# Ledger of designs, part 1: VHH binders against q07589

All scores and structures are predictions.

Target 1, 356 residues: q07589
Amino acid sequence: MSRILVIGAGGVGVITALSLWLKKESDVSLVVRSDYDRVLKHGYTIESCDYGRLEGWRPHHIYSSVEDAASAADNQGYNYIVVTTKNIIDGPVNSRVSNIIRPVLEKNKELHGPQLTTHILLVQNGIDIEKEIWAEFPREQYRYTVLSGIQLIGSTKIGSGHISQVGQDHLSCGAFDPQDAAAIQAANDFVRMYSNEGQNFVEFDPRVRYSRWKKLLYNAAINTSTALVGLDVPRCLEFGVNKKSTEIEVFHPAMREIIAIAASEGIIIEEEFITMFTEITRKKVFKPSMCVDCEKGQLMELEVILGNPIRIAKRNGVATPTLSILYNLLVLVQAKLKERKGLLKFDEKTATLVDE
Positions, changes and structure headers below are counted from each chain's first letter, unless a header gives other numbers; antibody chains are not in Kabat numbers.
F, E and O stand for the ipSAE by ESMFold2-Fast, ESMFold2 and OpenDDE, each averaged over both directions (binder to target, target to binder). V2 = 0.75 x the mean of E and O + 0.25 x the DockQ between their complexes.
Where letters were taken out, [cut] stands.

## First folded at step 1 (VHH)

Design b1 (framework vhh_7b18_3)
Fold by ESMFold2-Fast, scan of step 1:
Structure b1 (fold): chain B 356 residues (1-356), chain A 121 residues (1-121)
Amino acid sequence: as target 1 above (356 residues)
Amino acid sequence: QVQLVETGGGLVQPGGSLRLSCAASGFTFSSYAMGWARQVPGKGLEWVSYIYSGGSTEYQDSVKGRFTISRDNAKSTVYLQMNSLKPEDTAVYYCAKDSYYEWLGDYFDYWGQGTQVTVSS
């Protein structure tokens, strides 16, 4: 049976592990960091709209670190590494996805050499997130595929070992390289192992880059704007000049710029999604994940949601006036968060950034 | 092309029953949550019931215990069984397909043309 390691024990990661465990087609390991001792002793309390109420739930294996999971006695390697952590490429080096998965990929190579292909499933927002893995792990040294997971799920950790899921588990899984037959097969196999008929929805994604650009219409326009101002979506829309300026001068221009960048790569996104994404939370008091992260003092997924799109735009000659303003202001918000975490230092006597 | 076609509306006396049906086409029916909303004379549109792709259901408090939503994935059809009907249930009832982002709650991105339900003596 497939051995699967889930990295990230937030709302998404725990429900991912639960769905795999319920299907009974894989051996599920979960990396649990801050909640390790509580979960080891008492398991998880889960309140799920799809899976019901569970008390004392644990996957087959729990580890306190990725290194421990990789080095476990009798480890036969992992067929899948599922990464559900935030992707903060401008954060600490040890938090980068390539560094997070490295111990597992090295151990799989030592145990099986070219006989085992490791399937790395990135359940993370953004564009070009797979390219770091391709750059850091040369094909001549490592045998792996990289898969995309787009999970549309309202699942939150509301306490130590306590998960609340109020939005249905909807997962789209596909290959970042549409010509990689092994990756396509691995994605289809994951869909089969994840699927729990009558409880969740999971599908193979034949158009990964399209799906990621489409989701960026919401993430790059609305997550970003709400994070910048600290307001929910309806307040952003209602508080605008004449109750129209936010959607007309901020959201729609940002979305149109994303559509233009995607088009520069040969990917056409339907114009109806501008209206759809603007309306989807107009009457719902909802703060997107980037806004919530900022309010909790946590670093934002800024580079994968705005930085990478803007870099693609510059390479392809696409103008991004609205996205660039949002990006540069959020760079300042990110710097404020870094300063408060001790990752950035400012000298008030000289009024300069300490870049030592 | 998403298409939703409602049937089963009509005139019924207080305390009576009606079953509404909605035939769906143009999308993978089993993958989406479906719902029913109604437009009551003099009020805005209000949601009535919701059924997730996995079968879990939600109801507006005023219809809880009287209405039952169900789905038949083989027929791509969603149903609303309405029992113990009251004059205040008089409305145009719309079948609705949830948005691609179901996890955002009760947002619907496609509607049928509606079917009239009139409860009067």
Scores: ipSAE 0.000, ipTM 0.190, lowest interface PAE 14.6, mean pLDDT 86

Design b2 (framework vhh_7b18_3; at its last look DockQ between E and O 0.10; V2 from the best seeds 0.00; counts 0 for: pae E 12.8 > 2, placed apart)
Fold by OpenDDE, look of step 2:
Structure b2 (fold): chain B 356 residues (1-356), chain A 121 residues (1-121)
Amino acid sequence: as target 1 above (356 residues)
Amino acid sequence: QVQLVETGGGLVQPGGSLRLSCAASGFTFDDYAMGWARQVPGKGLEWVSYISSGGSTEYQDSVKGRFTISRDNAKSTVYLQMNSLKPEDTAVYYCARGLWYDSTEYGMDVWGQGTQVTVSS
């Protein structure tokens, strides 16, 4: 039986853990940082469109930290690490994915050496998110694969130990390296272990890079712009000049730039998705995740959604006038958030950023 | 030219079966999720079933256990096997391409002309 550690106990993480637990093919551990005591004592209350209402639910194991989870790994270690936290490269150092997973990788290495391959599933937005892990953990020292998880789910933590899922769970899982046989197998195995027929939707993704670029049409254009202005998608569209300027001057150009960047890598994203992404959300009054994060004073996944694509564009000679403006403005918004959180210090006497 | 052509519709008695086919052309079929939707005159369009490029399937609750979606990539065709048909299943059935999921919504970008399915005694 595979031992799976889920990191991140938000709406996504808890439902992910629940899905694995319900399938009964995995030993499921969940890291719960903020609500540990309550969850330990009372379990989770979960209102799920996929699985109904659950009271007092717990996975097989709950830990207050990744370090504790690593320490408790006994002699078996963990086969999978599922990371559901936001990928914020420019956030606190301890929030970097490589640092988050390091305790478990070190423990696995200690326990089994080269005999245990750890499969790291990144259920995160953006592109090139795997590169951090590959850079931080040399293959000659560590045995691991990195898997892509693209998950769409309407799930939110609405209270301490209380999860509400109003949108069905859709997970696409594949190997970041399409030539890595072990990763491919691990992804397929995960799909199997995660699939609850009639409840969630999960599939193997044979084109992870394609899928990531395609998703970025939405994320890089709509998530970012809504976050910048603090509006839901319908208002963004309706408030535009002649009800057209947002679509024609912001969304479409941004999406086309993503398509161009992908094309520079030989990945062809169909132009039909430009209109589709706009139309499917045109009448839905909701704020995208990045917008919500910003409003809550939480740091945005800015670098993985805009920063990395723009870097690729620059490298490959692709012009990104729209994305660049969005990015540079949101960098300032992100900085504002950081300052409020005490992560940046600005000296008003000298009008300079204080170097720590 | 991107095109979807539905076939297999018709009149059937309650409890009967039909198999719809949708032939796709003008695009790389294997790269796309496919789906079926239906519309009753005077009512809105509702999704019925989806199949991903990888073969994963999803169904509307009202058709679960009765309908089966499948695809043949070699033939660039998607199918909908409809069993245990009910009068409530009477509608124009449309084949669609280009499923994209975000939150709780699916987007479809290409549609067939539709095929009439009538379930009546």
Scores: ipSAE 0.009, ipTM 0.289, lowest interface PAE 8.3, mean pLDDT 91
Fold by ESMFold2, look of step 2:
Structure b2 (fold): chain B 356 residues (1-356), chain A 121 residues (1-121)
Amino acid sequence: as target 1 above (356 residues)
Amino acid sequence: QVQLVETGGGLVQPGGSLRLSCAASGFTFDDYAMGWARQVPGKGLEWVSYISSGGSTEYQDSVKGRFTISRDNAKSTVYLQMNSLKPEDTAVYYCARGLWYDSTEYGMDVWGQGTQVTVSS
C-alpha cells in the first residue's frame, strides 16, 4: 500500500485525504493544525457534493505537524507527499514548500536511503513552483520526483472539523519533467489511487507546462484584478467604462501578455482561451480565490502567479505593461497584508521599514 | 479517450428549427457541466449555452427564448434545440465539457470538432 501524507487541512486537503481514503488503495495521513484536538476526538463532519454527508470521519492517521508525521512511530516513511497549502514564497521562510516538506524528505532518506523515491505532488497555483524544490534538494543527495496537480474544486472549511464541498473535484496530475519515466508512472499511480469512479474526476496530464500556462490566463488576469479591487467578476465587468474597459483594457491585454511569455518558452496557448475565460466568468457572481484571500487578511500567491511570469518575460525580452502594473500594485497590497499580520513594520518617525 | 462528437447541423430556412446533439464518451458524463459555443463568420468564438451537472441552464442574450439546452445522462448526450433560427445564427457550433462553477476555479477543458449550421433561403 502506498503511504501518503497530505499537508494542509483546509477544504482541499481534507477532501483530498477523503478521496484517497475512500479508494482503499493507500494509507492516508493528514497534517491537521488548529483542528487537531477536535478531529482526534470527534472526526470530521463533511458535506460533499461528491461523497454525500459523512460524520465522524478520519483518515488513517492525523498529526499536528509535519515534524510529528515524519517521526511517527511506524518509521516507514511516505511514498507521496501531497502539498495542498498555498505557495507564498515571499512570506515567512518556514512557510515555503521546501521547508514544509524537508522533515519528510530527511526522514525518508534516513530510513531508506536510495531505495525509496519520494513523490512530491504540488497541488498549488502558478508556474515554476517546482524550481525551488529542484534547487533546494540536489538529486545527488535526495531521491524524489515532483508532480503537478491542477485542481478544480469548491471545498472550504466552515467550522472546526467541518468541511463543505459544493464544487465537484477535478484533478489533473502529471510530471513536471516529461522525460522522467518514474515521475510519469507515479502520476499515473496517483490518478488510480485518487479516482473514485462516478464521484470525482482524475486524469493524467501529459503536458503539465502547457496546462499551467493556460490556467495562468485566468489567474494572472482575472484572479489578480479582482483581488486588487475587491470585486467579483461580473461587477468588474459591469463597472468598467462603457461596461467594456475591464475586459478590453485589463483582462484581455494581461492574457495576451501571458500568451506571449509562454510562447517565448516554447508553449503555444490558443487565443480562444482569452474569450473563454472571460465569458465563463461573466455571469458568475462570486469572488475568485485571490480576492477571497485578501478579504480574509491572508497573503496571496503573488509571486508564483505574477512574479514568476514577469521574471521570465524580462529574461526573454517580452513586454508586460499590463502585468507589471498589476504586479506592482499587488506588491503593495501584499505588504499591507504583511503589516497587518505583524510580518512587516513601518517606522512612521523615519518613514522607513524597520530592519528585520 | 475523452471524446465529444457533434451531430445535427445543416442548412435550414429562416424561422426553422434544428436540434444539435453531442455524444460524450470516456468520462463520467453525469459529473460534468456541458456547453455550446459557436464560431460566427467574421466575429470569432462566442458562448451560446451552458448546463450544469445539476441541470441549471444559462443562455447568451441573443438566443434566450429561442434555444434550449438539455442533457440525457443515461445516453451521455447534451442537446441544443434551436428554434426560430435567424441568418445571424449561422456558425460552426461546438460542444464543450466543463465543470461546476465553484468559488475558486473553473473552465471548459474538452471541445468537440464542431458542426456547421447555416440559416439561409
Scores: ipSAE 0.000, ipTM 0.217, lowest interface PAE 12.8, mean pLDDT 86
Fold by ESMFold2-Fast, scan of step 1:
Structure b2 (fold): chain B 356 residues (1-356), chain A 121 residues (1-121)
Amino acid sequence: as target 1 above (356 residues)
Amino acid sequence: QVQLVETGGGLVQPGGSLRLSCAASGFTFDDYAMGWARQVPGKGLEWVSYISSGGSTEYQDSVKGRFTISRDNAKSTVYLQMNSLKPEDTAVYYCARGLWYDSTEYGMDVWGQGTQVTVSS
């Protein structure tokens, strides 16, 4: 039976653990941080459009930290590490994905040597999110694969130990390296273990990089713009000059720049998706996740949504005037959030950043 | 292979009605939201309507009250009932499969071949 550790107990992580638990093909552990005492005593209250109402639910195991989960694995180890936390590259060093998973990966190596391959599934937004793991953990010293999870789901934590899911549970799982046979097999095995017939939808993704670039048409143009101005999507569209400037001068140029960057890597995204993504959101009053994060004073997934695409563009000679302006203004918004959290200090007497 | 096949288009006079059908294959139909978009000559694709896997519907303002989207999961088919048709509704109508593009947001991909609707005297 596969042992699976889910890291991140937000709306996505809890539903991920629930789906695996319901299938009964894996031993499921969940890392629960702020809600640990409540969940330990009372379990989760879940209101799910796919899985129904559950009261007092918990996975097979819960831990208050990744280190505790790694220690508790004893001689069994973990076959899968599922990371559902936000990926904030420019945040605190200890919050980086490579540092979060390190205790588990080291413990698995100690217990099993070359016999256990650890499959790291990143259920996170953005491009090039796997590269930090490959850089930090040389494959000659560690036996692992890295998998992509695109969890397309409307699930929110609405209170301590309380999850509300109003959008269908869709998971697309594939290998970041499309030539890695072990990763492809691990992704297919995860799809099988995650699938609950009649309740969710899960599929193997044979084109991970294509899927991630496609999602960035929305994230890099609309999530970013709404976060910058603090408005929902329909307000951004209606408040533009002649009700057209936002889509014509901001959203569409940003999307075209993403398409050009993807094309520089040999990935073609049809221009019809620009119209599709703009029109489907025109009549929906909602604030995208980056806008919500900013309003809650939480750091944004800025580097994986804009920073990495722009770096790829620079390497490949693709111009990004619209993305670069959005990025540089959001760098200032991110710095404001860091200052408010005490992660960045400014000396008003000298008008300079404090060196340390 | 994922396929969407639209039927039911044709010529109709202003004020008339048409019912479009979209037969889906190659995926678990019940798990996806479905929608309709239309291509007006020279204006690009325009979203018309969608229906969630759970049956919730949304419409573009210009068709609200005139068009009704519905689905039959047993037949893997989505429908668009179009009433009080106007010359401005003349377009190629495309069936689309639902797609999330943020954890809380929703869009459409996998367009069909299209079916022509012409509203004229």
Scores: ipSAE 0.006, ipTM 0.302, lowest interface PAE 10.0, mean pLDDT 86
ESMFold2 (binder alone), look of step 2: mean pLDDT 82; pTM 0.830

Design b3 (framework vhh_7b18_3)
Fold by ESMFold2-Fast, scan of step 1:
Structure b3 (fold): chain B 356 residues (1-356), chain A 119 residues (1-119)
Amino acid sequence: as target 1 above (356 residues)
Amino acid sequence: QVQLVETGGGLVQPGGSLRLSCAASGFTFSNYWMGWARQVPGKGLEWVSYINSGGSTEYQDSVKGRFTISRDNAKSTVYLQMNSLKPEDTAVYYCAKEGYSFWTGYDYWGQGTQVTVSS
């Protein structure tokens, strides 16, 4: 039976743990932070379009921290670490994915490295998100694989210990390193353990980097623009000059720049996705996740959605005029959020930024 | 598992009509936008029409006034009524389902149905 640790108890993480628990093919542990006391005493209330209504639900194990999960007396190690938290590279050091998972990887290494391989599944947006893990944990010293999870689900935490899921659970799971046979096998095994026939949709992703670049057509053009202006997608489209400037001069140019960056590393994304992704949301009053994060005063996944693509573009000689303007303006929005949270200090007497 | 099964294609003469049907399964049909896209020989995939969960419709300019999309939520089926067909309408037609979030675009899960308009 696989032992699986889910990190992140938001809408995605809780439904992930529930799906694994319902399948009865894994031992499921969930890290719950702010809701820990509520969930320990009363369990979760879940209203799911896929899984029905549950009251008092708990996974097999609940921990208040990753450190506690790793240090548990009955812990023999974890076969999978599923990370569903936001990936904010420019946020606090202790919130970096490599630092979050470190206690588990160190514990698994101590138990018996050559006999236990830890599969790290990143259910997070962006490009190059696996590179920090490979850099921080040299593969000759740690026995692990890194898997990509692209989640297409509408699930939100609407109260303490209360989850509402209104969009069907759709997960694409694959290996970041397409030549890593162990990672490919682990992804297929995860798909099997996660799948609940007739309730969710789960598929193996044979082209992880293609899938991530394709999703970035939307995230890098529309999530970013809406976050910058604080408007839903239809308002951005209708409020443009002659109801055309937003799509023609902002969304479409940003998407074309993403296509050019992907092409610079050998990945071809079909041009029809520019029109398709613009049209799919034209009549839906919807604020993408980055816009919602900004409005709630939460740091944005800026670096993995814009920063990393732009760095790839610079290395490969691809021009990014539209993406660079969006990025540099959102860097200011991110700094505003950091200042409000006390993560950034400005000295008004000298009119200068105080170094960290 | 999501399945979309397209039927109703065939060979017709210019000016003729065809009705395409798409039987959907594996998801809550009424919650999703549905559409039709076509793959023209030698060209990429192009969007034809969509119908949202509330029944509102949109059409590509080249088919507007000739094609009508509709849905039957009780039967989990989407239809495309094609009238006044032209040779340039020759394509493989794919039933398309909205992704499970507003960010994902349309998913294509069917094998498509061939429509050939030729004399």
Scores: ipSAE 0.000, ipTM 0.237, lowest interface PAE 12.8, mean pLDDT 86

Design b4 (framework vhh_7b18_3)
Fold by ESMFold2-Fast, scan of step 1:
Structure b4 (fold): chain B 356 residues (1-356), chain A 121 residues (1-121)
Amino acid sequence: as target 1 above (356 residues)
Amino acid sequence: QVQLVETGGGLVQPGGSLRLSCAASGFTVSSNYMGWARQVPGKGLEWVSYIYSGGSTEYQDSVKGRFTISRDNAKSTVYLQMNSLKPEDTAVYYCARDLTYFGEDWYLDYWGQGTQVTVSS
């Protein structure tokens, strides 16, 4: 039986744990932070369009921290670590993915049982999100693979221990390194363990980097623009000059720049997706996750959605005028959020950033 | 792995009918939002119809009452029955898998090659 640790008990993480638990092919552990006491005593209340209504639900194991989960691993470790938390590279050091998973990888390294490889599944937005893990954990010292999870689901925590899922559970799982046979096998095994016939949709992704660049057509153009202005997608489109300037001068140029960056590394994204992604939300009053994060005063996944694409563009000689303006303005929005949280200090007497 | 193949387009006179078919493979049609979009000459892509995982349907205002979306889960096929066709319906029609929302990032994946519908005399 595979041992799986799910980190992040938001809407995505809880439904991920539920799907694995329902399949009965894995031993599921969930890290629950702020809701730990409530969930330990009463379990989760779940209202799911795919899985039905559950009361008093809990996975096989619940821990209040990753450190506790690592220590309690019965000296056999975890086969999978599923990370569903936001990836905020420029946020607090303790929130970095490499630091979050470190206790589990260190514990597994110390184990003396049968051969164990840890499969790290990143269910997070963005490009190059796996590279920090490869940099921080040399493969000759740690036995692991890194898997990509593209999760598209409408699942929200609406109260302590209460999850509401109104959008279908769809997961694409693949290997970040397409030449890593162990990662490919692990991804296929996860798809099998996650799949619940007639209730969800999960597929193996043979082209992880293509899929992530393709999703960035929406994320880098529309999540970013809506977050910057605090408007839903239809308002952005309708409020433009002649009801056209937003799509023609902002969304489409940003999407074309993403296509050019992908092409610079040998990945071709079909031009028709520019128009298709613009139209998909034109008539639906919807605020993307980055816009919602801003409104809640939470830090944005800015670096993995815009920062990393722009860095790739600079290395490969691709011009990014539209993405760079969006990025640099959102850096200011991110700084405003950090200042409000006490993570950034400004001295008004000297009119300078307190750099420490 | 995942494929969408559209068929059924062609030339038809105003007031005529056509039925488009979308053969899906590599995933479960009933578990997804499925839709039809069209690329109209002289303007951009526009959504025509959706069918939700639960079977409910939605239509663009200009096609309501004339077009009907349906699916055959056993055959993994989505249909678009087009009646009372108008010259304005002339377009390349695409079948698409649409992934759902409610505060999450939206992502449209897997488009077919499209099928041409021409409404003219």
Scores: ipSAE 0.000, ipTM 0.333, lowest interface PAE 11.2, mean pLDDT 85

Design b5 (framework vhh_7b18_3)
Fold by ESMFold2-Fast, scan of step 1:
Structure b5 (fold): chain B 356 residues (1-356), chain A 122 residues (1-122)
Amino acid sequence: as target 1 above (356 residues)
Amino acid sequence: QVQLVETGGGLVQPGGSLRLSCAASGFTFSDYYMGWARQVPGKGLEWVSYISSGGSTEYQDSVKGRFTISRDNAKSTVYLQMNSLKPEDTAVYYCAKGTYTVYWSTYSFDYWGQGTQVTVSS
């Protein structure tokens, strides 16, 4: 039986743990931080369009920290680490993915060495998110693979210990390195353990980088625009000049720039996806995750959704006028959020940013 | 279809020089990182050098200052100029198309050439 550690107890992480638990093919541990005391006493209340209504639900194990989870698994280790936290590269150092997972990789290295390979599944938005892990953990010292999880799901935490899932649980899982046979096998094994026939949809992803660029058609154009203006998708579309300017002059140009960047890497994304992604939420009063994060005063996944694509574009000579305007305006929004949280200081007497 | 064809290998004396060439086809050459890796007899595969689409280069420590990677986008060709060759440089050298610029991983390549033998001996 595979031992799986899920890090992140938001809407995505809790439903991920629930799906694995319901399948009964893995031992599921969940790291619960802010809701730990409530979940210990009362479990989770879950309202799921796929899995039904549950009261008092818990996975097999819950821990208040990754360090506690790692210590509890001594001599057994974890076969999978599933990371569902927001990936905010420009946020606090301690929140970086490499720093979050480090306790598990250190324990596996020292206690299990050549006997255990840890499969790190990043269920996070964006491009180039695996690079930090490869940079921070030399393969001669650590045994691991890095897997991509692309989750098309509408799940949110509506209260302490309370999850509401409205959109179907759809997960695509594959290897970031398409030539890593161990990673490919680990991804296929995860798909098997996650699959609940008739309730969710999960598939092996043979083209991880293609799938991530494809999802960025929505995230880099629509999540970003809605976050900037604080409107749901239908309002953005209807409020445009002649009910057309938003899709024609903002969404579609941003999407075409993403397609051009992907093409610069030899990845062709079908033009039909521009229409599909524009239409998919046109009649649903829905605020994408970046818009919700901004409204709650939480830092946005700005760098992995816009920053990294723009850096790739710059390196490859691809022009990004629309994405660059969205990015630079959202950098200011992100700075405003950081200032409000005390992470950034401005001296009003000198009218300058206080450099630490 | 992606093809990478290496040429320029051979026998050379210690201290000598060789220039490897890799002719690429089947993809937009100018858009990708390219690299060289080698299989040393009795050892595993190790990367040698990477060059970005824009011409930025990285080298494995043992070849820094001796080897130079370059590219000609008009000819869809990547080169490895090897100077001050040592017996320990004896290996089969492979040209590779990069997927990512994560050169600490031997899995950063999605396509490989057939390889060309370099032997450094008197």
Scores: ipSAE 0.000, ipTM 0.107, lowest interface PAE 19.1, mean pLDDT 86

Design b6 (framework vhh_7b18_3)
Fold by ESMFold2-Fast, scan of step 1:
Structure b6 (fold): chain B 356 residues (1-356), chain A 122 residues (1-122)
Amino acid sequence: as target 1 above (356 residues)
Amino acid sequence: QVQLVETGGGLVQPGGSLRLSCAASGFTFSSYEMGWARQVPGKGLEWVSYITSGGSTEYQDSVKGRFTISRDNAKSTVYLQMNSLKPEDTAVYYCTTEIRYSGDWSYRFDYWGQGTQVTVSS
């Protein structure tokens, strides 16, 4: 059986572990941090629209840290590392995805050398998120693949050890490198192990970069704008000048800029998605998670959603006036959050940022 | 807007007491489980206590018998009474809750405020 380590015990991570566990084709380990003591004693209470109600549920193994999970790998190691945490490139160095997974990659290498290929599945937002992994782990020294996971799921932690899933589990899994046969096979194998007939929808993604650019139409325009102003989507649309300025002057221009950047890489996204993504939450009093993150004082996935797209645009000669204004204002919001957390220090006497 | 505002931290001598308060707004407080977690220097984040909407409580073993969690639904406030404080209790304390929402593409965090610093030192 495949040994799978799920890192991140939020709504997405817990349901990911549950689906794998229910299929009975994997040995499932979950890294649980803040809820570890509660979950160790009582398990998870899960209310799922796909999987039903469970009490006292646990995967096969639970660990309080990635380091503990790596140490407990014994002679088998892990075939898959599923990362469901936020990807905050500009956050603390120890929270970088490459640093989070490093203990597992090092342990797998120690135990099996080239005999075990580790499949790293990034269930995270953004573009170019795989490049940090390739840069930090030279293929001459490590045997691994990097896979993309895109989940359309409404799963929320409703209390300590309590998960409520109200939106259907829909996972799209593919290879970041479309020429990597091993990655393609690993993605197809994961789809098979994750699929629970009649309960979820899981598909192989043959066009990972297309899918990620398409999702950025929503994330780079709407998650960002709502986070900046602290409003849900319907309020952003209704509060605009003549109830039109937000969609016409902010959302649609930002989406068109994303389409132009994707096109500069040879990826065509149909303009109908601008209308579709604007309408999908127009009547839902919904705050995208970047907005929720700001409200809770948590760092935003700023670089993977705006920073990387803008850097690609600059390299390819694509103008991004709307995305750049959103990005530079959200850089200030991110700095405010970092200052409140003690990650940035400002000297009011000199009126300067204290560089460290 | 969902907001959690922690107060009541401070410097206290070993064996002393502090009462933390968390004022909640923007959701139907009485319907949700509330809790406390703490960030201990060098140990990372650890759960301390929770209280259900019905008033049932649970505690981490290291604080059981010394800490008491309670709630006042009329004031939308959760409390943590900390007695017999030890140097090991020195941490930033965070109030937690969950709000149901239909997130579909992005991850969910626990709702935590900015925290309140508790320092137990001679």
Scores: ipSAE 0.000, ipTM 0.130, lowest interface PAE 12.3, mean pLDDT 85

